# Designs tried in a protein design chat: VH-VL binders against Putative carboxymethylenebutenolidase. Part 13

Target 1, 246 residues: Putative carboxymethylenebutenolidase, of Synechocystis sp. (p73163)
Amino acid sequence: MTVDIKTTLVTIPNQNLQIAGYLAEPVAVGQYPVVIVIQEIFGVNSHIRDVTERVAKEGYVAIAPAIYQRQAPGFEEGYTPEGIEAGRKLKDQTSSAEILSDLEATIAYAQTLPNVKPEEVGLIGFCFGGWIVYLGASLPTVKATASFYGAGIPHWAPGTAEPPITYTDKIQGTLYAFFGLEDTSIPMADTEQIEQALTKYQVNHKIFRYPGADHGFFCDQRASYNAEAAADAWQKVKQLFQTELK
Short names: E, the ipSAE of ESMFold2; O, the ipSAE of OpenDDE; V2, 0.75 times the mean of E and O plus 0.25 times the DockQ between their complexes.

## First folded at step 16 (VH-VL; framework fv_reozalimab_arm2)

Design u5 (from t2 with heavy chain S105T; at its last fold request DockQ between E and O 0.83; V2 from the best seeds 0.85)
Fold by ESMFold2, fold request of step 22:
Structure u5 (fold): chain C 246 residues (1-246), chain A 123 residues (1-123), chain B 110 residues (1-110)
Amino acid sequence: as target 1 above (246 residues)
Amino acid sequence: QVQLVQSGAEVKKPGSSVKVSCKASGGTFSNYYINWVRQAPGQGLEWMGGIIPIFGTANYAQKFQGRVTITADKSTSTAYMELSSLRSEDTAVYYCARDKTDFWTGYSGMDVWGQGTTVTVSS
Amino acid sequence: QSVLTQPPSASGTPGQRVTISCSGSSSNIGSDTVNWYQQLPGTAPKLLIYDNNQRPSGVPDRFSGSKSGTSASLAISGLQSEDEADYYCAAWDDSLSGYVFGGGIKLTVL
């Protein structure tokens, strides 16, 4: 049973930075866990707003912060090749330390909301957001993380930072990772390295690998959409959040 | 070892259309920028447009906007370029070319090229 | 009327070093990486240099690339007769939202 929601544009303070955010929340009076929804390389676009609303309809306060606030305020793109290159350039200009700081600021902002259970924090993210939420799972307040097709988790970080896999020993919550088997931006070996790291550090986790699914299989606004994989993955996300966020 | 194989040469009349195919084999296709580049006889290289199959939306050089349509079929690993309202100056070799790196890494130049498709427009 | 400017021709003798120039703008070479192509007559172009100065596998280290500001250069040391070809520079252009090429330069080995 999904619930009625309302949506609001908000501002998330982080020191001198004012981060734009998309907030979706149940209209019914209550206390709800919070789920932070993390963009791909395209900003908080229509797809990310749709996911934010879908999460809220399941009984969560959902918030999507603008990851590119420092580089390009108001950046939002679709899926043209020029939009892809613009977003990719911004990804390469980010900083892991600033991303973690902005995630912490987003959590802190959510904790000021009267309808939020302050200790019940989940993350979900896609592509670059899958990379970000793996890194963000290292924050001790995060109880549940859904990482979708996060490229470069074992090998890549902007600048000289360490890749997110090196933070695996700090993950205290449960992490579900979702990959398409046709996704050549994320070779099977990368998904195996992620699984090995999670196992080594005794992180509660599941890895879902979808035959016939490619990078971006969850997005129903572009050619990569795989309805069967997306539906299964969504059921797993709902189970994760229902189990881990109380 | 990815390879791009294009459809065969075409002879077309002015005012008609041509559709050239570009099939990838032996490697990855869907995450890469697939470009179309043409070369008229005795002339230089001219970028026409491209597509990344997993996203499915093409972009085009301004010169060709409105006359060119670029598409991809991920299930067959094939990209297509259709040029309409053909004129004699459209006589050229048409190449498809895959970018060296996927969209995540960026556009780093085209390292895999098809063999080229000669299109001749004559009356 | 290429967006990137190259001289139409250059020449050298075997063993010499030849430098081939390419001029652009802040929207292409100034903000994006440069790549270079070699084209032998009757064949598809071949990538020689990517990301300003990197060589694909199989390209000899006597080919090198560089850029400064909005200009780029391809250098060929130890010139050989097989290097006789057309050479193109290219880059992504942020303003035009696409790849742009130089007009090409015919290199003759004497």
Scores: ipSAE 0.822, ipTM 0.914, lowest interface PAE 1.0, mean pLDDT 94
Fold by OpenDDE, fold request of step 22:
Structure u5 (fold): chain C 246 residues (1-246), chain A 123 residues (1-123), chain B 110 residues (1-110)
Amino acid sequence: as target 1 above (246 residues)
Amino acid sequence: QVQLVQSGAEVKKPGSSVKVSCKASGGTFSNYYINWVRQAPGQGLEWMGGIIPIFGTANYAQKFQGRVTITADKSTSTAYMELSSLRSEDTAVYYCARDKTDFWTGYSGMDVWGQGTTVTVSS
Amino acid sequence: QSVLTQPPSASGTPGQRVTISCSGSSSNIGSDTVNWYQQLPGTAPKLLIYDNNQRPSGVPDRFSGSKSGTSASLAISGLQSEDEADYYCAAWDDSLSGYVFGGGIKLTVL
């Protein structure tokens, strides 16, 4: 059952940086877990806002911070070749440290909201955001993480930083990872390596691999949308957050 | 080895439309930028637009905005370019070309080219 | 008119070194990598150089590319008769949101 929500634009303080955020929250006064929604390379676009609202409708306070605030304030693109190029360039200008800082700042901000259970924090992210939330899962405040087709988790990081998989041993919460088996940007070997790492360090996890699903299968605004996989994945996300945050 | 095979030559009247196909074989298709480039007789290369099939949304050169439609079918590894309201100036060889690297890596130039499709527009 | 600027023609004798220039702006060559294409008469273009100075497999090392600022250059050492072709530079343009080409240069081997 879904709840009525309201949405607002917020400003998340992070030292000298003011991070734009999209906040969705239940209308009814209460105490809700918080879920941080992390964008793809396209900024906090309509898809990310939609997901943020969807999360909120499930009885959460959901907030999507602008990950590219430093590089390009207000950045928002569609799923076009030029959007991809622009978003990719910005991605390459990020740093793990800054991203983590922004996550922490977002969490801290959320924890100040009157209707938030400050100790119940979840992450959900897509593509680049899938990568980010895997990294973010290492934060001690995070109890649940849903990583969607996070590419490069085993082997990539901006700059000279270590890839997120390096921090798997720090993950204290539960992590669900979602992959499409037709996603050539994320080889099966990468998903296996992730699973092995999670297993090795005894992280509570589930890996979902969807046959016939390609990269971005959860996004209903591009050609790679797979309704069946997306629907199943969403159920798994709800289960994860219900179990770990409520 | 990746190969792009285009549809055959077209002769069209002014005001009509032409749709050229480009089928990929021997490699990956969906994650790569498929470009369309034309070359009028004795002229240089002109980029028209492109598409990354998994996203399904094309981009276009401003010159062709509203007159060109680029699409892709992942299931058949085929890209299409449709040009409407044809003019004599549209007489050219039309090429499809795939970028060397996938969209995730970046646009690093067109590595594989089709054989070209001659489109002649004459009254 | 082409967004990138190339001389219309160049020539050299066998064994010579020839340099072909390509000039752009901050929104293309200045911000993105340059690619070079060779087009032999009656054929489709072929990628000759990518990422400013990288050679695809099969391209001889006598072909080299360089980039500085908003300009790029293709150098052909030990010019051979088979090098007679049209050469195009290209780059992604951030402002135009697409690829742009130079006007092409006809290289004649004398």
Scores: ipSAE 0.905, ipTM 0.946, lowest interface PAE 0.5, mean pLDDT 97
ESMFold2, look of step 16: ipSAE 0.787; ipTM 0.905
ESMFold2 (binder alone), look of step 16: mean pLDDT 91; pTM 0.937
OpenDDE, look of step 16: ipSAE 0.813; ipTM 0.910
ESMFold2, fold request of step 22: ipSAE 0.808, 0.812; ipTM 0.913, 0.913
ESMFold2 (binder alone), fold request of step 22: mean pLDDT 91, 91, 92; pTM 0.943, 0.942, 0.944
OpenDDE, fold request of step 22: ipSAE 0.900, 0.905; ipTM 0.940, 0.942

## First folded at step 18 (VH-VL; framework fv_reozalimab_arm2)

Design v1 (from t2 with heavy chain K100R S105T; at its last look DockQ between E and O 0.84; V2 from the best seeds 0.81)
Fold by OpenDDE, look of step 18:
Structure v1 (fold): chain C 246 residues (1-246), chain A 123 residues (1-123), chain B 110 residues (1-110)
Amino acid sequence: as target 1 above (246 residues)
Amino acid sequence: QVQLVQSGAEVKKPGSSVKVSCKASGGTFSNYYINWVRQAPGQGLEWMGGIIPIFGTANYAQKFQGRVTITADKSTSTAYMELSSLRSEDTAVYYCARDRTDFWTGYSGMDVWGQGTTVTVSS
Amino acid sequence: QSVLTQPPSASGTPGQRVTISCSGSSSNIGSDTVNWYQQLPGTAPKLLIYDNNQRPSGVPDRFSGSKSGTSASLAISGLQSEDEADYYCAAWDDSLSGYVFGGGIKLTVL
């Protein structure tokens, strides 16, 4: 059962940076867990806004910060070759430190909202955002993380930083990771390495691998959309957030 | 090794449409930029547009906007180029070509080319 | 007419060093890597140089590429009869959101 929501554009302070955010929240007065929704390489686009709203409709305060605020304020692209080129270039200009800083700032901002339970923080991210939320799961405030087809978690980071898997031992919350088995950009070995790390450090986790699903299978605006896998994954996300945040 | 095989020669009337196929084999299809490039007789290479199959949305050269449609079928590893409202000046050899690297790396040139499809437009 | 500019023709004798130029702008050669293609008569183009100066497997080292500013150059050392072909430079153009080609140069081996 879904709830009525309202949406607002907000500004998230981070030192001298003002990060644009898309906020979705229940209309009914109450206290709600907060979920940070992290974009792909395409900015806070219609898909990310849609997911943010869907999360809110499940009885959460959901906020999507502009991860590319430093590089390209207002950046938003579609799933076109030129959009990919632009988004990829911006991704390569980010840093782990800045990304974490922005996540912390977003969480801090959300914690000031009157309808938020400040102790109940979740993350959900897609593609590059899937990578980001795995990294962000190491933050002590995070209780639940849903990482969708995060590529490069075991072996990649912008600049000279360590990959997110390096910080697995810092994860205190529960982490769900979702992968498509047809995703050639994320080898099975990478998913196994992630699972091994999570197991090694006794992180509460579940790894979901969907046969027939490709990279981006959750996005209904791509050719790679897989309705069945997306529907199942969404149920798992709801279960995760219900268990860990409510 | 990766190979691109295109459909056969076409003879079309002005005003009609042509759809050329490009089937990939021997390598990854979905994550690579598939380009369409044409060459009129005695002329140079002209980029028409391209698609990354996993995303499914194509981009086009401005010259062909509204007249060309590029699509891809991941299940068959086949890309398509449809050109409508054909004119005599559309007579050319049409090539599909795959970029050397996947979209995660960038657009780094076309290292695998189809054999070309001759399209002749005549009344 | 082409976004990238090449001389229409060049020639050399066997053993000679020949240089082919390609000029663009800040939105293509100035911001992205240059590729070179060789097209033998009656054949599909072949990637000859990528990333300004890299050779694919099978391309002889007598072919070399360079880039400076908004211009690029293909050099062929020890010119051979089989090098007679058309050569095209290409780059991604950020403003046009697509690849652009030079007009091509016909290289004749005398």
Scores: ipSAE 0.832, ipTM 0.918, lowest interface PAE 0.6, mean pLDDT 96
Fold by ESMFold2, look of step 18:
Structure v1 (fold): chain C 246 residues (1-246), chain A 123 residues (1-123), chain B 110 residues (1-110)
Amino acid sequence: as target 1 above (246 residues)
Amino acid sequence: QVQLVQSGAEVKKPGSSVKVSCKASGGTFSNYYINWVRQAPGQGLEWMGGIIPIFGTANYAQKFQGRVTITADKSTSTAYMELSSLRSEDTAVYYCARDRTDFWTGYSGMDVWGQGTTVTVSS
Amino acid sequence: QSVLTQPPSASGTPGQRVTISCSGSSSNIGSDTVNWYQQLPGTAPKLLIYDNNQRPSGVPDRFSGSKSGTSASLAISGLQSEDEADYYCAAWDDSLSGYVFGGGIKLTVL
């Protein structure tokens, strides 16, 4: 039972920064939980806009902030090797503190919208966005997090920051993590470290590991798309949000 | 340790096309930048283009744009380079080469090279 | 014609230190890392230096790399007869959206 939606380009204020955002929301009058959709290394491109719309069609206000607003306003790339390298360079120039600040600003902006339930915040993100939403799950207002193939969660952060796994003790909501077993950017040991940390700090969680799926298996615009894994993962995302965002 | 094994030598006429294969074995392939580099007799190395198989979209040096097509088959761990409208100046050894780090870390030099495929273009 | 410029040849005697240069621009060496390749006659190139100054496993420490601004150099100390080869510098170029190579330097050990 998908719903009719409308989409809007918005501006999310954060101190002196004006963050571009892609907003998708149900047309019907109501109060909806908010879900923040976080880009890969490519900016808020057609894939991320599609996911934002899919989330909204399930009965949420969905918003995708431009994570690279400080580094490269308007940055959007496809999947060419030069686009990948450009996006990778921007990823390395980010700051964990600024990412968390921008997530907080996005939540605050969403809560000014008349059709948003306050205090009902979900996150979903892919690749670099999977890394970001794991970090963002540490924010106390976040109730549900779907982290897709987040590379480097146990051992990488930009600059001198600690990796997101070190924030696991602050996660108050439920976290689902999705990994492909063929994804060599995320070794099995990394997924095991994540699971151990979530268990140690008593975070409500599930880890989904998909045989035959590689990095980016959810994106139907790339060679790595895996329809069966993507369909199963989407059902798990819907269940997570329906259970945790009331 | 990963190895790249290329298809065998080819002799071609001007105006025809050649398609060279590059099969990875014993290691990681799909999330790495797979490059094609050629070397004419007595000449230097010349980058032609490359692809990261999980994304499936190639890029090309401008000199070859419109004549070269680079593809990958993730299920067989094989990359392909097809060069069309061959001329005598295309006589060269053609190499495939994998970048040492995956796309997440960045492009950092090519550490695994195929054995090379000699393509001879003659009338 | 090469985007990166290298002298065409260099020579030295056993035990000598030899420095091989590579000149580029702000869109390649100036903004990206330099890697170096050794090519022995009749063989595929071998990665010798990556990330400006790092050695892959199996490359002896008498090979060293450096960069300054838009220029890079490869130094070979304690020159040996087996070092006779062609040497190429390379880098990613942001404006050309691809890898670029130097023209190559033939090193002769006398």
Scores: ipSAE 0.766, ipTM 0.897, lowest interface PAE 1.2, mean pLDDT 94
ESMFold2 (binder alone), look of step 18: mean pLDDT 91; pTM 0.942

Design v2 (from t2 with heavy chain I54M; at its last look DockQ between E and O 0.87; V2 from the best seeds 0.76)
Fold by ESMFold2, look of step 18:
Structure v2 (fold): chain C 246 residues (1-246), chain A 123 residues (1-123), chain B 110 residues (1-110)
Amino acid sequence: as target 1 above (246 residues)
Amino acid sequence: QVQLVQSGAEVKKPGSSVKVSCKASGGTFSNYYINWVRQAPGQGLEWMGGIIPMFGTANYAQKFQGRVTITADKSTSTAYMELSSLRSEDTAVYYCARDKTDFWSGYSGMDVWGQGTTVTVSS
Amino acid sequence: QSVLTQPPSASGTPGQRVTISCSGSSSNIGSDTVNWYQQLPGTAPKLLIYDNNQRPSGVPDRFSGSKSGTSASLAISGLQSEDEADYYCAAWDDSLSGYVFGGGIKLTVL
């Protein structure tokens, strides 16, 4: 039940910053909810572009902003050890305030598009993007969030910022979090702490834990891909967005 | 604490290949940078390459590009280094070593080392 | 020649402070953290310093590291006979896309 899509490279203004974005949208005339797709540490690479297109094929306007626009315009890497270290350095140079500002700018940009329903905003993100979308779920316009294997949500932030778990009381939408049980970058205790915070602040949520799945299990371009977990998680993402984005 | 156990010593003829294994136990493997470092007799340490097993793509020092293949098997927590077209100057102890921190935290230095595998290349 | 430059040897007497240098470039020490290894004869290297100046558990505080620009130093205070070993500096190098080592320095305790 997928739809035809078109893709466009766009520019998302945020005051004096021009954020590169990858836009995928249904070709049919209509008004669609928007889903913001957030990169891993590697920039908006082929995997993130593929996910952006997959979301659009489900009947959404999907947009992937370049999170590293301030640090390294045009940054895009694969999964080599040097690409991993380059992306990790950029992650550590980010600012939570700038990330939130850039998410707000991306939402505002999407709302200027004639085929976007106002105030129907979803987020999906992977690894660092899972961390980012948990943080971004605190924005009041966000109705649905799919956070995949977000490392450090309970205890890490760049610089001296508070980690995203401290924003849990501001989450008004529904949040699904997806974790692999073999993911040692995200111990079971971290996933339990996240679940406890979501429960404490009465956030509508589900936590999915996948036996045999490691960090990055959704990405079919690297060794950690787990087809069974990825397929199940995708079905849960589709249900989340169908339920919460109208 | 994680332990790295390497395969045993090998004696090889010039022109052949050697494949050294490095099995991790007692700790995490797939999200760490697993490096291969060699040391010829009386010489210093020489980085050869490495892999983060969950990504599955290795990188190599330029000197060894084309002769070294580094792989990992996440299901057995084992990394492998294969060096082809062996020469007498490849006689060395070959170490595997795990970076102290996972890929999320960066490359901070190798805190866990295997016991080393002596490879002797002689006619 | 090694990518990072170390003097080939150094010496000191018990109780002294010894400083071991390591010179690199903007693509390694200048942009990445330095780590140091101690190697006793016939053994695998042991991580002594990571992230420029941090000690792993079990490394005495008489070992300290620092860096300035493209150079790094390992200092050993209160030198002991068991400190006689080879010492290597290392760093990630952005241009070579990998770890690089110094040539090693043999420290002799007189």
Scores: ipSAE 0.721, ipTM 0.880, lowest interface PAE 1.5, mean pLDDT 94
Fold by OpenDDE, look of step 18:
Structure v2 (fold): chain C 246 residues (1-246), chain A 123 residues (1-123), chain B 110 residues (1-110)
Amino acid sequence: as target 1 above (246 residues)
Amino acid sequence: QVQLVQSGAEVKKPGSSVKVSCKASGGTFSNYYINWVRQAPGQGLEWMGGIIPMFGTANYAQKFQGRVTITADKSTSTAYMELSSLRSEDTAVYYCARDKTDFWSGYSGMDVWGQGTTVTVSS
Amino acid sequence: QSVLTQPPSASGTPGQRVTISCSGSSSNIGSDTVNWYQQLPGTAPKLLIYDNNQRPSGVPDRFSGSKSGTSASLAISGLQSEDEADYYCAAWDDSLSGYVFGGGIKLTVL
């Protein structure tokens, strides 16, 4: 059911910035929808690369841009206290405008690839990336978004920018959000506020809340991994992308 | 309010290992940095390492690398510190301590401390 | 031998203002916030100051912290007999990827 893929390191142009990217593509000749995979605070690490490849194996072109290219080129960390500290500090040095710019540049780059259906763009992101893709869902090119345990969507943004929930009325595609009910970094109230906003503005959406799952439950490389929740969430992601992009 | 309760005093022989537990109650556990700090008799505080239970990977002071293992069990809200190859100079009071803020806010200092566990290493 | 440097002892009389110094480097105090701990005899340390100058609940306002460059200072105004204790400064060190403590200072109230 899965397809053979190839992987390549690419450079995504964004004005004077050259953003490093990890690209995974089906080997078979054809045209495929594109999915942008957005990292956690740890850079494009082995987990993000793995997810990028898994997305590609489902018959998509998948690309993971280095979100921290401006702050720390080549940044990659594991799920350690020092990695967390480094990644958190870098997160605080980003801006919504720059993040959106990089996301747009990544989409634009992907749209130039010969094997891509330029009108079929999806987003998937984790943790900080979950926050980013919610924000990115407001882009007119985006048809489907999978946001995993995005923290601070209702109330946080770097600097003086408005939080992503402020732009919910701009979302034109379908958005799936995934939360762990044991995630103490994302209060239930935040998930409810997100759901209310999506409902208020009539955005096609589904909110998945997994009992027993903690923050980062999709990542099989750390203690918070929840196999059952991750497996279910992956099926939902595949359904989303199949319905909206194919 | 958040409390940390540690396991009881230990008397160990040189070369053996000790494992101290630290159980948290009255607050969140998984998203906070849990530290281990020791204090030899008449000496100052010495940071050994720490862990964020949510992630499960610990970091250590270089002095203890390869000899200390810090773990956490989220289901029981308990952190553990195991020190191997014990020496007489490891005789100390060992503390667990939780950071004041969760990992999203950074490492801001330790506002909740366990009562301490006395570990005595003697022949 | 401690990464952060503190004088080993200080003293004052009741009612006096005393200051305790803590010196570090660019990888700790210079780049991260400083916290201070009070340790009474036979007890676990207590957080006294965090984020350079913030007091946890229950800490009297006669305790204050400050930071400048790679140095920090704890000031105690209106010194009281119960303030006799050991005081430690601490900070996260980016190079060592962990917390570091000062050597501690023994404060005597005369």
Scores: ipSAE 0.725, ipTM 0.882, lowest interface PAE 0.7, mean pLDDT 96
ESMFold2 (binder alone), look of step 18: mean pLDDT 91; pTM 0.942

